VHH binders against Rho GTPase-activating protein gacQ (gacQ). Designs and how they scored, part 10

Target 1, 189 residues: Rho GTPase-activating protein gacQ (gacQ), of Dictyostelium discoideum (Social amoeba) (q54sl6r67to255)
Amino acid sequence: GSLPFLFEEELPTILVQTIDYLQLFGLQTPGIFRENGSLASIQSYRSLYDNDKPVNFPPHEAHVVASLLKAYLRELKVPLCTFEHYDMFIACESIADEKVKVELLKKVIAHLPPFNRKVMKYIFSFLQKVVENSNVNKMTPDALSIVFLPTILRPQANTDLEILQFTVEDSKSTKTLMSSILLNYDEIF
Short names: E, the ipSAE of ESMFold2; O, the ipSAE of OpenDDE; V2, 0.75 times the mean of E and O plus 0.25 times the DockQ between their complexes.

## First folded at step 4 (VHH)

Design s21 (from h05 with P101Y F104T; framework vhh_8ghr_2; at its last look DockQ between E and O 0.36; V2 from the best seeds 0.00; counts 0 for: pae E 8.0 > 2, grease 25.4 > 24.2)
Fold by ESMFold2, look of step 5:
Structure s21 (fold): chain B 189 residues (1-189), chain A 126 residues (1-126)
Amino acid sequence: as target 1 above (189 residues)
Amino acid sequence: EVQLVESGGGLVQPGGSLRLSCAASGFNIEDSYAIGWVRRAPGKGEELVARIYPYSGSTSYADSVKGRFTISADISKNTAYLQMNSLRVEDTAVYYCARGYDYTYEDSWGYTFDYWGQGTLVTVSS
């Protein structure tokens, strides 16, 4: 018989390994996902993953690992939230009634390709733990909306300048979208 | 409402010093934002002069000011500072305080700023 395509695909190794590391070593790191790690280190780890070589993250590299995760997500040819659903996510932000906004978000996320929804559920489960530790790491849901959401939600663009412009403008226009998803995780996923 | 208010600009002779202040309201500077000083000189684009993450004390400086300028923060007063020493005529600019965050594009990194002050003029001349 036929099996759902999503349930036969495993999560990418880089996604699992970076999130596992950050759950152990990153939740108490001030500014996690906000501060850049060393570019040279990130490039070195990307090369290892690209060549299917073993990766071992030493202690005290939380900023590097967080930067690597963000780079992986941002560089997907089709973003996690997809180009097709971009306008629907943006429209959710303009809804003033939080209950109505959450109901629409639930519907939009339910219509993502099943694998994309699975990955989103996995990432947002982890991001809830980041927010739970915000007293120490200083990363509120609003902070994550600014720095993390652009890695998974972007419009289709034709030029590098257009890409940068959309990223900056859309970070401002989706300022509370992450908060709505994170605070209503169980209802949405 | 997030606000940033600069003060401390003025006229100073070459070799002199000034201290700029950036008083923040509507958020805590200990949060995970960068506070930066950006300057715009006549006929020039914007230059990020210095930035600090007050929560960690991490700082960064433009090559043009390293060794002469020091950025700092006083969390108890919710205020960031830029101490400018050994001022030169080419430091003449409007200095803006801004709140921001990192962004990434391919293998490059930069900063973007979501809230800006109105700026304070620093003039270095004899």
Scores: ipSAE 0.012, ipTM 0.433, lowest interface PAE 8.0, mean pLDDT 82
Fold by OpenDDE, look of step 5:
Structure s21 (fold): chain B 189 residues (1-189), chain A 126 residues (1-126)
Amino acid sequence: as target 1 above (189 residues)
Amino acid sequence: EVQLVESGGGLVQPGGSLRLSCAASGFNIEDSYAIGWVRRAPGKGEELVARIYPYSGSTSYADSVKGRFTISADISKNTAYLQMNSLRVEDTAVYYCARGYDYTYEDSWGYTFDYWGQGTLVTVSS
């Protein structure tokens, strides 16, 4: 009997379109993912996506589109790096040996839901391009750890404030995780 | 470990000046989203006084301090500063340095902070 073709779930349209746009107009934008776009613009685009309406980004809205992407990821009920795996990711940060760290990261990421892993792979492929242009956009892996990683990796909490409080109270840092994943992308994914 | 340590607070007369410092460790301020100075006056809530994007040097100020305060960052020293001139009695507060964090929640968009210093007291009195 023919093995049932497991149809891979398609990537969300908002994810594909925002990343496609940013690859064209965002890679050379200083402060991409740092400066926030207009809330009104972000809400407008969100509304369009929520209503399955066509979305067209003008070429001068890199910060808006970047903010839209971050907002989308942040507002997921369960983060891309699921709550269940949060502690394991944080544990990886504390590992001094890079080889051991990467091996553990590989295992943790492999245990993510298949769709989450697929999305993560897709996003990090794009983020590699962002880092390649860090001479212009100033987005190093360390910068991405600070300004982007929290959108996909966070502890279970009811509010953003609780998340921040948790981070402060536990003195947990994710400074090296982005770098470790990006620099070892092919091994991890 | 991420840490912010404020210094430079104290007692000053109205019209005087102070310079606050915020020494960061555990991360490079250049890599951060933003550095901010937030003050808490007695009996009042928190007020974002000034914000800087370290990567660009872009700054923003509360209306209450525009023209009097200047926020800056020295990347080489991993330190942010708040130059306070023409101080007023109403500037009396505990001043906190904080690392910026952007967030969205429902219909709100804004700046918050994920790490704070211990604060430094600024008292303006004749």
Scores: ipSAE 0.372, ipTM 0.717, lowest interface PAE 1.4, mean pLDDT 89
Fold by ESMFold2-Fast, scan of step 4:
Structure s21 (fold): chain B 189 residues (1-189), chain A 126 residues (1-126)
Amino acid sequence: as target 1 above (189 residues)
Amino acid sequence: EVQLVESGGGLVQPGGSLRLSCAASGFNIEDSYAIGWVRRAPGKGEELVARIYPYSGSTSYADSVKGRFTISADISKNTAYLQMNSLRVEDTAVYYCARGYDYTYEDSWGYTFDYWGQGTLVTVSS
């Protein structure tokens, strides 16, 4: 899939339905986004969305729904943060001065296509709620940098193997980006 | 500094048992994603034999070791273990402890590991 260009377009149905479910039923699930749900269940729901069929998530499938959200974001033809802005996001990681880092992050995010900014704002608002429940769900900004950030921020690659290799390397080189964006949400968005 | 240090490998006869230990430092395993044991034998690819999420106790095993191997974690010791019973010649390999996390692509699912131990050799022979 791809994201719309115009800001006035509605948020993608899969994004809204997965996040609505997770806000209601997933925030107190230990290891949310860290543990994959059943691959068969994830693929089943993905097939329903791909064929524009109605989707209704039953209770107690938080890991499946979280995995479905990650899969959707990971499989976008152009990642949420875009290929064009990848190097700029990576450069932000190396900035020691938090004020300068946040200022650069704000500028990079402001240069994203308007709809990508809208989606990113929506997702990061949700991720703040995940982090607020970290005592129960064990998901800190650091953990989200490793398991979630690679779904929206990845370099341009030609093969699944290359994407896997970059995921490992990116988790080490972008560790503080999630913390910086989440802690400075109101300044950035 | 994140480190994983394996111990407990060695030579054992077929049908015997060994317990491998993986001592973690520089992070708390209860806050980690997953701890896995990956083996590699000469002329063969890597195989993930067992995985645990220490915070929940959730485990999974490769079909080749189900019923024979047990993975566990001791949060207070910051250490993961692989109890290997009914060992076979085919279990001969270097065993690596790794910290990992999962990811999902379309028609693709797997574990990605960001830190690895040095490996410990297990030889099963008479």
Scores: ipSAE 0.105, ipTM 0.476, lowest interface PAE 5.7, mean pLDDT 83
ESMFold2 (binder alone), look of step 5: mean pLDDT 81; pTM 0.824

Design s22 (from h05 with G100S F104T F113M; framework vhh_8ghr_2)
Fold by ESMFold2-Fast, scan of step 4:
Structure s22 (fold): chain B 189 residues (1-189), chain A 126 residues (1-126)
Amino acid sequence: as target 1 above (189 residues)
Amino acid sequence: EVQLVESGGGLVQPGGSLRLSCAASGFNIEDSYAIGWVRRAPGKGEELVARIYPYSGSTSYADSVKGRFTISADISKNTAYLQMNSLRVEDTAVYYCARSPDYTYEDSWGYTMDYWGQGTLVTVSS
């Protein structure tokens, strides 16, 4: 299915509505972004957005709404972090000096298209709140690197299996990437 | 090296119980998306009978085993378990422990599994 038309100056409606919901109802949910929501519910909501119909999320659907956000990001034709910057993001994990790593991350993110940077800034602001509640929701920066980062950072490939094989291997090697971005949010964005 | 090693299979009478164990090495199960138990019987396809999200303890079950099987995980021991009660002849199968990757493209029954154990045989017979 097709996503709503996206404007550079305005955040997509699906992004704003899912994150607003998750800030109200999702922050205390154990395993938020790890557990799958109902596929039928996700597809139903996607259909509403694709046809510009109103969407209202009831309480107690945090996993469905989180899965919808991840599906939206995963299905972008070009991932949020872009294909051309994939190798640079992966390389950042290998940098032992945190200050050098943050400087490189800042440069890589600065080179993203302006719309991608705006979306990323908005998402990572929200993910800081998720991490602040990790005592209850169990989602640390390292956990988000494993389960969330692959929705926005993936290599260019022709098949789902090929993408999965590369993404799974690289997600293990990027466990500290999310931590570095979240901890240094104000310097990077 | 990532490994999953099953134990606890065997021969039991109908109505009996078995507990299967899945010891993980080379990764922490808390870091996994899910750990599942998949069974295969002669002449039948593969069936995902139970899965657990070790970080939260959340579980799900196939309708065929719901109310009879219980999946659990001990993060400190890096081990997942399948407690099988009220066993039926139809439960006879090779049971595999499998890891769902931290990211998957399939979120229904039949999740893509990236590592599988060797399998353990469960035979339910008089």
Scores: ipSAE 0.011, ipTM 0.315, lowest interface PAE 8.9, mean pLDDT 80

Design s25 (from h05 with P101S F104T T112P; framework vhh_8ghr_2)
Fold by ESMFold2-Fast, scan of step 4:
Structure s25 (fold): chain B 189 residues (1-189), chain A 126 residues (1-126)
Amino acid sequence: as target 1 above (189 residues)
Amino acid sequence: EVQLVESGGGLVQPGGSLRLSCAASGFNIEDSYAIGWVRRAPGKGEELVARIYPYSGSTSYADSVKGRFTISADISKNTAYLQMNSLRVEDTAVYYCARGSDYTYEDSWGYPFDYWGQGTLVTVSS
C-alpha cells in the first residue's frame, strides 16, 4: 500500500481501526508491540482489509492487532518518514545537544508531505498513551525505538536483504530518537 | 556475538522426560525478543513447538505438545528451558532454540526468528 496525497483525505481505515482497538484494549497489555501476534491471524485480517471486507477484532487480540498495525506501516511502498528524509532523521540521533536535536526534528517533520505529517501526529499521539501506561505495559520510548520505529523509518534499498539489514542496524543507531519525539511532541507537531 | 547454545538432548524411553536448555549470549532475553523451540524430524518439515516472551511471561504451544511440554525462562541466567514430559516416539527430532524478532515476514517458515542455535538431538525409543 501507499498513503493518500491530500491532507483532507481520511486516515486509512486499518490505521484508525487498529489504533482505536489498542486505545481501548491494548494499553494495559504487557509487551504490546514487543510480542508477536499469531502470523495466521495477522494474515487473515490483512486479507480482509485488502479485499475491503468488514473487520471486527474479538476480545484478547491486542498482540495480533498491534502486529497488524506494524505490518501495515512496514509494508508501505514509501515509509511514513519517507526515503527522501531518511538521512536527516538518522543525523538527528548523533546530535548531543537535546535542544538542537529537537529543533532539527521539528524542521524535518515539518518538511514531510502534509498527509504523512497528519498520520505521524496521529500515531505519535497514540504512542504517548502507550508510554503513559508503561508501568503496566512495560513499553518505554526506548523500547518503542527498537520495536516500532523501524516500521516507519527505513532507507531506500535495492533488495529485501538490504532492507532488512539496514532497518535492523539503523534501529539500534536511533535508540533515543523515539523518546526525543514523544517527550517533545507539543514542540514538534 | 549473538549466540544461542542448546543442551539437554539425549536418548530417553517412551513416557520419559527431558529438559532442554538454551543459553543466550550477546543479548538479553528479557529485551524485545521471543524465544522459541523449533523441531525438525527426518521426512517432516519444521514445527514450532513452544514460544515464550520472557519480557511478559506469555507462552504458546503447538497442539501436538500442549499439556506435555512447558517452556520457561530464567532472566537472571539469560536462559530458556523446554521441559518435555510424557515423551512419545514421534517427538524424536533435532530441537532448535531460536530468537524471535518483531518482524513477522523475515522468516521463510512464517515465524519471526533471526538467530538460531545449532540444535540438540532428542531420540525417544524403547
Scores: ipSAE 0.012, ipTM 0.355, lowest interface PAE 8.6, mean pLDDT 81

Design s26 (from h05 with F104Y Y105F Y111S; framework vhh_8ghr_2)
Fold by ESMFold2-Fast, scan of step 4:
Structure s26 (fold): chain B 189 residues (1-189), chain A 126 residues (1-126)
Amino acid sequence: as target 1 above (189 residues)
Amino acid sequence: EVQLVESGGGLVQPGGSLRLSCAASGFNIEDSYAIGWVRRAPGKGEELVARIYPYSGSTSYADSVKGRFTISADISKNTAYLQMNSLRVEDTAVYYCARGPDYYFEDSWGSTFDYWGQGTLVTVSS
């Protein structure tokens, strides 16, 4: 899929329903976003969304719902952070001065398409709640950088090896981006 | 928590064989989109040598290893394997087992890995 262009478009139903579920039932689930749910269950739910059918998540499906959210974000033709702004996000990681880093992150995020910024603000508000419960769910900003950040931030790749290299090398080098954005949420968004 | 643990590496002479094992815990491999073996040698980049989709049994191989390496998965043991035959000095590398993206675009995402093992060293030397 693709994200809408205009800011006034409603947030995607799959995004709202998965995050609403996870805020109610997933925040205290150990390994949320790290452990995968059943592939069969995720494909089943995805099929319902693709065919505009009603979706109701039963109790005790937190890993399935979290995996569905990650899959939705990774399947976007253009990642949430966009291909155009990838190098600028990576450049932010190398900045030692936290104030300068936050200022640059704020500018990069401000230059995202308005709807992408709207989605990112919504997602990071939710991720703050995940991190707030890290004593139970074990998902720190560093853990989210490893398992979640690659779903929204990836380079435009010409080969499978380039995609692989991002996952192995660049995702490790960008672990402080998640922490910087989450800690400075009110200043950035 | 999701974990992949490799074993079976070691020293072998050219023309020899080794079987690498990748024991998965914290998830069922049948529920994963892909399991892959990636190698890295000193002075070389990363190379995806083999990939399997446990749910379908479909496999793919790098041209450098086709006909020599075989990837397989045993769902009952929650373990993936790489059988390496006719080993060459240039196969010397650290071999990593990796879980493909949770789900589902084979064309774009089958080579993007969410979780990695610690790696196991394979040395092919006479």
Scores: ipSAE 0.000, ipTM 0.161, lowest interface PAE 12.5, mean pLDDT 80

Design s27 (from h05 with F104D Y105F E106T D107S S108G T112A F113M; framework vhh_8ghr_2)
Fold by ESMFold2-Fast, scan of step 4:
Structure s27 (fold): chain B 189 residues (1-189), chain A 126 residues (1-126)
Amino acid sequence: as target 1 above (189 residues)
Amino acid sequence: EVQLVESGGGLVQPGGSLRLSCAASGFNIEDSYAIGWVRRAPGKGEELVARIYPYSGSTSYADSVKGRFTISADISKNTAYLQMNSLRVEDTAVYYCARGPDYDFTSGWGYAMDYWGQGTLVTVSS
């Protein structure tokens, strides 16, 4: 899949339905985004979306729905953060001065395609709610940097192994990126 | 700082058993997100064969190894294990222990692993 080009297009149905579900049923789930749901269930729901069939998530499937959201984002032809801006996002992590880091993050995000910015704003608004419930769900900004960030921020590579090798090297420097964006959400978006 | 060290590989006859160990240092396995075993066979791609979330005990297996392999974690020893039973020639591969989100190359669904061990060779031959 690909994201639309025009900002005025509505958000993808799979994005809206998964996030709406997780806000209602997932925020109190320990290990949300960290534990995979059933792979068969994830593939079943993905098939429904791919064939434009209606999807209804029952209560108590938070891990499946969270995994479906991550799979959707991971499989985008161009990641949400884009290939073009990968090096700039990685560079932001290395900046010690938080105000300088936030200003650079704001600039990088502002240079994303308009629809990507719209999707990112929507997703990070939701992730703030996940973090607000971290006492129960155990998902801190640092934990989201490990389990969620790789679905939206990855380098351009020819093989899955190369993607993993690059991700391992760069993941050592992305620990606080999620924290900086979430804490400064109103300034950045 | 974070290290995963595999042991237990070797040569075994078809139908035999081996137990692989993955000793973790620089973090507590109970606090880790996922620990998995990924194998790479000669002439084939990589495959996530088993995964455990040590804090919950939740496990998953590739269809190729279901019923034959068992993944477990010993929190007190900070070590994960892969018990491999009824081994087949097709199980011959380098086995890597990995930490992080799940990544399943066989199904096309996945989440990146952030730390890898050095790998241990398992050869199943008569």
Scores: ipSAE 0.013, ipTM 0.329, lowest interface PAE 8.1, mean pLDDT 81

Design s28 (framework vhh_8ghr_2)
Fold by ESMFold2-Fast, scan of step 4:
Structure s28 (fold): chain B 189 residues (1-189), chain A 127 residues (1-127)
Amino acid sequence: as target 1 above (189 residues)
Amino acid sequence: EVQLVESGGGLVQPGGSLRLSCAASGFNIEDSYAIGWVRRAPGKGEELVARIYPYSGSTSYADSVKGRFTISADISKNTAYLQMNSLRVEDTAVYYCARGPDYTYTDSGEWTYFDYWGQGTLVTVSS
């Protein structure tokens, strides 16, 4: 899949339905986004979305729904943060001055395609709720930088091994990006 | 500083058992994302053998070891274990303890990521 070009387009159904479910049933799930969902269940739901079939998530499938959301984002042909802006996001991590870092992050995000920015704003609003429940779900901004950020921020790569290599090498380089964006959500978006 | 130290490797006969230990320092494994055991056999690539999510106790295993190996974590000792039973010659490998998240679904395959690794411990299964 690809994201729409025009800002006026509706948010993708899979994005809205997974996040709606997780806000109701997933926020107090230990290890949400870091623990595996059932691969068979994820593939089953994905098939329903790919064929425009109705989807209704039963109770107690928070890990499956979270994994489905991550799979959707990871499999976008152009990641949410785009390939063009990858180096700029990585550069933000190396800035020691938090005020300068936030100012650059605001500029980079403002230069994303309008629909990507709309999706990112929606997702990060939800991730703030995840972090607000970290006493129960154990997902801090640092944890989300490791398990979630690579689904939306990745360099152009030709193989799964290259993506894994990026995750290993650059996860430390992006460790504080999630924290900086979430803490400064109102300033950035 | 985050550190993982493996122990318990060695030589064992086919059908035997070994227990590998992974002592963590600089973080609490209860608060870690995941702890996994990854092996690399001579002439083969890396294989994720087992992983545990210490906060929930959830575990997963490679098909090659399912039913024979058990991963566990002792929160009070800040140590993870791999109990290896019914060992086979093909289990011969260097076993690494690793900390990190798990990205288990892609259209191109299943993979996992670890941000810190131990030095590895050699397990040789031979008669």
Scores: ipSAE 0.006, ipTM 0.320, lowest interface PAE 9.9, mean pLDDT 81

Design s29 (framework vhh_8ghr_2)
Fold by ESMFold2-Fast, scan of step 4:
Structure s29 (fold): chain B 189 residues (1-189), chain A 127 residues (1-127)
Amino acid sequence: as target 1 above (189 residues)
Amino acid sequence: EVQLVESGGGLVQPGGSLRLSCAASGFNIEDSYAIGWVRRAPGKGEELVARIYPYSGSTSYADSVKGRFTISADISKNTAYLQMNSLRVEDTAVYYCARGPDYTYEPSTGWSYFDYWGQGTLVTVSS
């Protein structure tokens, strides 16, 4: 029963079950993470997890399962990359020298809480497999920067205006971040 | 700067056809989550009539227009289209092209679904 929190030693059940499903059935789904699944189905599965009921994903629900994973990450009280480290991740984007950028990314990620780093390593290992199948699923690192990165990297905002301002500027500023992390996965993690 | 510019609206008789165009500038439409066409008739609420995912070409339509309207996107021209056939008087509305942001868990439909909008183009179906 710990779905909203990243404080467990074990990987969260919802994270493991969604990623296991997507590795088996989702990697060749065009627009995976980009097309939303049925909202009713997503809410139904969310309710099962919230009530510690067994969850079985039937075939042909890749968009629903991907949406559920994104919803889980987006609903975390503190995003996976944390509010504290947000400015450092954004600063990495502006570094022109790829080697220096990767060295800074490695340091920023190393400073994340150990459990957040463990979860991030697990997720990015999976996202590499998504990108490896981009010829079929059309999800490049740049596409994942648009549809996935905001679920794990967002600023702390006090008003709707601040959210809008940060979203516009950050969308421009983080376009290469996904690519740098995925291409340098073995060095960073 | 992000901008969507509609064209192709006008007056047409019932049973006629029109093609609306939505030219995007300041971004690539293939990088957008979705491109949609939303209409608002006088005194009515907004209706999402058609949506396309430009990267895949996957489309969806409101039941009121299904089989009559076709949405498409030309990535090379950075332009989306709405082909409207067998037009009816009740299709009379201002049609807006809109860019869909990345989906949140519970996206709302209509106006609040999209982060950038065109200025709208009027379609009048009348004799």
Scores: ipSAE 0.011, ipTM 0.298, lowest interface PAE 9.0, mean pLDDT 80

Design s30 (framework vhh_8ghr_2)
Fold by ESMFold2-Fast, scan of step 4:
Structure s30 (fold): chain B 189 residues (1-189), chain A 128 residues (1-128)
Amino acid sequence: as target 1 above (189 residues)
Amino acid sequence: EVQLVESGGGLVQPGGSLRLSCAASGFNIEDSYAIGWVRRAPGKGEELVARIYPYSGSTSYADSVKGRFTISADISKNTAYLQMNSLRVEDTAVYYCARGPDYEYTSPDSGWTYFDYWGQGTLVTVSS
């Protein structure tokens, strides 16, 4: 799939349903977003969404639901952060002065398509709640930079191997971006 | 430089036990990665035998080895282990330790294609 162009479009059903579930049942789950759920279960739910069939997540499926959300974001034709703005986001990681870094992040995010900004605001509001529960779920901002950020921020790649290499290697180089965005959420969004 | 070094392979009789070790260097096993044991026997495809998330202690096993194999991690030693009990002739394979990236969903055809770094492999032969 693709994200809508206009700001006032409704949020995608899969995004709303997965995040609603995870806020209720996933915040206390150790390794949420890091541990993968059953591939068969993820594909089953994906098929239901693709065929516009009702989806109800049973209890104790937090890893499956988190994996489904990540897969949805990773498989977008254009990532949430866009290909166009990739270099600017990566440049922000290299800025040592936190105030300058936040100012640039605010500017880059403001230049995203309006609907991408709306989706990102919604997702990062949720990720703040994940981090608030990091004493139990073990997901710090740095951990989310490694395991979650690559689903929304990736370069244009030609092969699955290049995508894999980006997910593992480049996520280490962007580990402070999640922290900067989450700690400065109200200033940025 | 990321490295995974396996040890502990060898020849064992059916019903015997063997413990494989996977020493990691260049990264901390608890920080961001799953550690998996993948085996490959001649004429067979790759099979993900066991996986651990060292930071949480969460484990998973292939149905073929459930109840017989136990995966564990020692964070202080930066090492993962595979304890293999009640070994069968069909467990004969080269066993690889692999670092799992965070996105298993990208390739549902084979779990091993999700791994970004692999050890050299250690041969386990179960024969009388």
Scores: ipSAE 0.011, ipTM 0.320, lowest interface PAE 9.1, mean pLDDT 81

Design s31 (from h05 with F104S Y105E E106Y D107L W109G G110E Y111W T112Y; framework vhh_8ghr_2)
Fold by ESMFold2-Fast, scan of step 4:
Structure s31 (fold): chain B 189 residues (1-189), chain A 126 residues (1-126)
Amino acid sequence: as target 1 above (189 residues)
Amino acid sequence: EVQLVESGGGLVQPGGSLRLSCAASGFNIEDSYAIGWVRRAPGKGEELVARIYPYSGSTSYADSVKGRFTISADISKNTAYLQMNSLRVEDTAVYYCARGPDYSEYLSGEWYFDYWGQGTLVTVSS
């Protein structure tokens, strides 16, 4: 899929429904976003959304719904953080001074397309709630940097070889970005 | 525990065909995010030739092999295949079967093939 171009467009249904479910049923699920949901169930729900069919998530599907959200974000043609701004986000990781890092993150995020900022604000508000329950769910900002950040931040690859090269690189090079954004949410958004 | 074993390589004439097999053990192929075939010839870099996403059946191919090679997976045999038709001298390489991370690891953003077979040599010459 693709994100809308117009700021006034409603948030995507799959985004709202998955996050609403996870706020209600997923916040106290150990390993949320890390552990497998059923592959068959994930594919079934994706098929329903792709064909504009009604979707109702039963209780106890938190891992499936979390996996569905990540799959949706990962499969956007242009990632949430965009290809254009990838290098700027990576540059933020190398900044040792937290105040300077946060100011740069604020500027990079402000430069994103308005609808992408709207979606990112919505998602990171939810991720703060995940982190607030980390004593039960075990998902810290650092854990979310590993399991969630790659769904929204990836480089542009034009060939299968470039994709392969990216997949063999250290995917954890952005270890502190999630922490910096979540801890400074009110300053950034 | 996790193992991939290739077979089916060998010597073939230009224009000929070969079918490579990749037998998986220690995991179910349908639970992996992707199964790929990567080749390497002496003096050349690695090339991802073909990839299949077992959960969806979707496939992708390098431009160099599009229309000639077909990747498939047989869930009942826990085996992936690469059918190679209209082989050319430049297809000569060691072919490796590789497992993408389990579906959960891929969704968590792990960007690598985590298990590889030993490789099988394909030689195309007269």
Scores: ipSAE 0.000, ipTM 0.163, lowest interface PAE 13.1, mean pLDDT 80

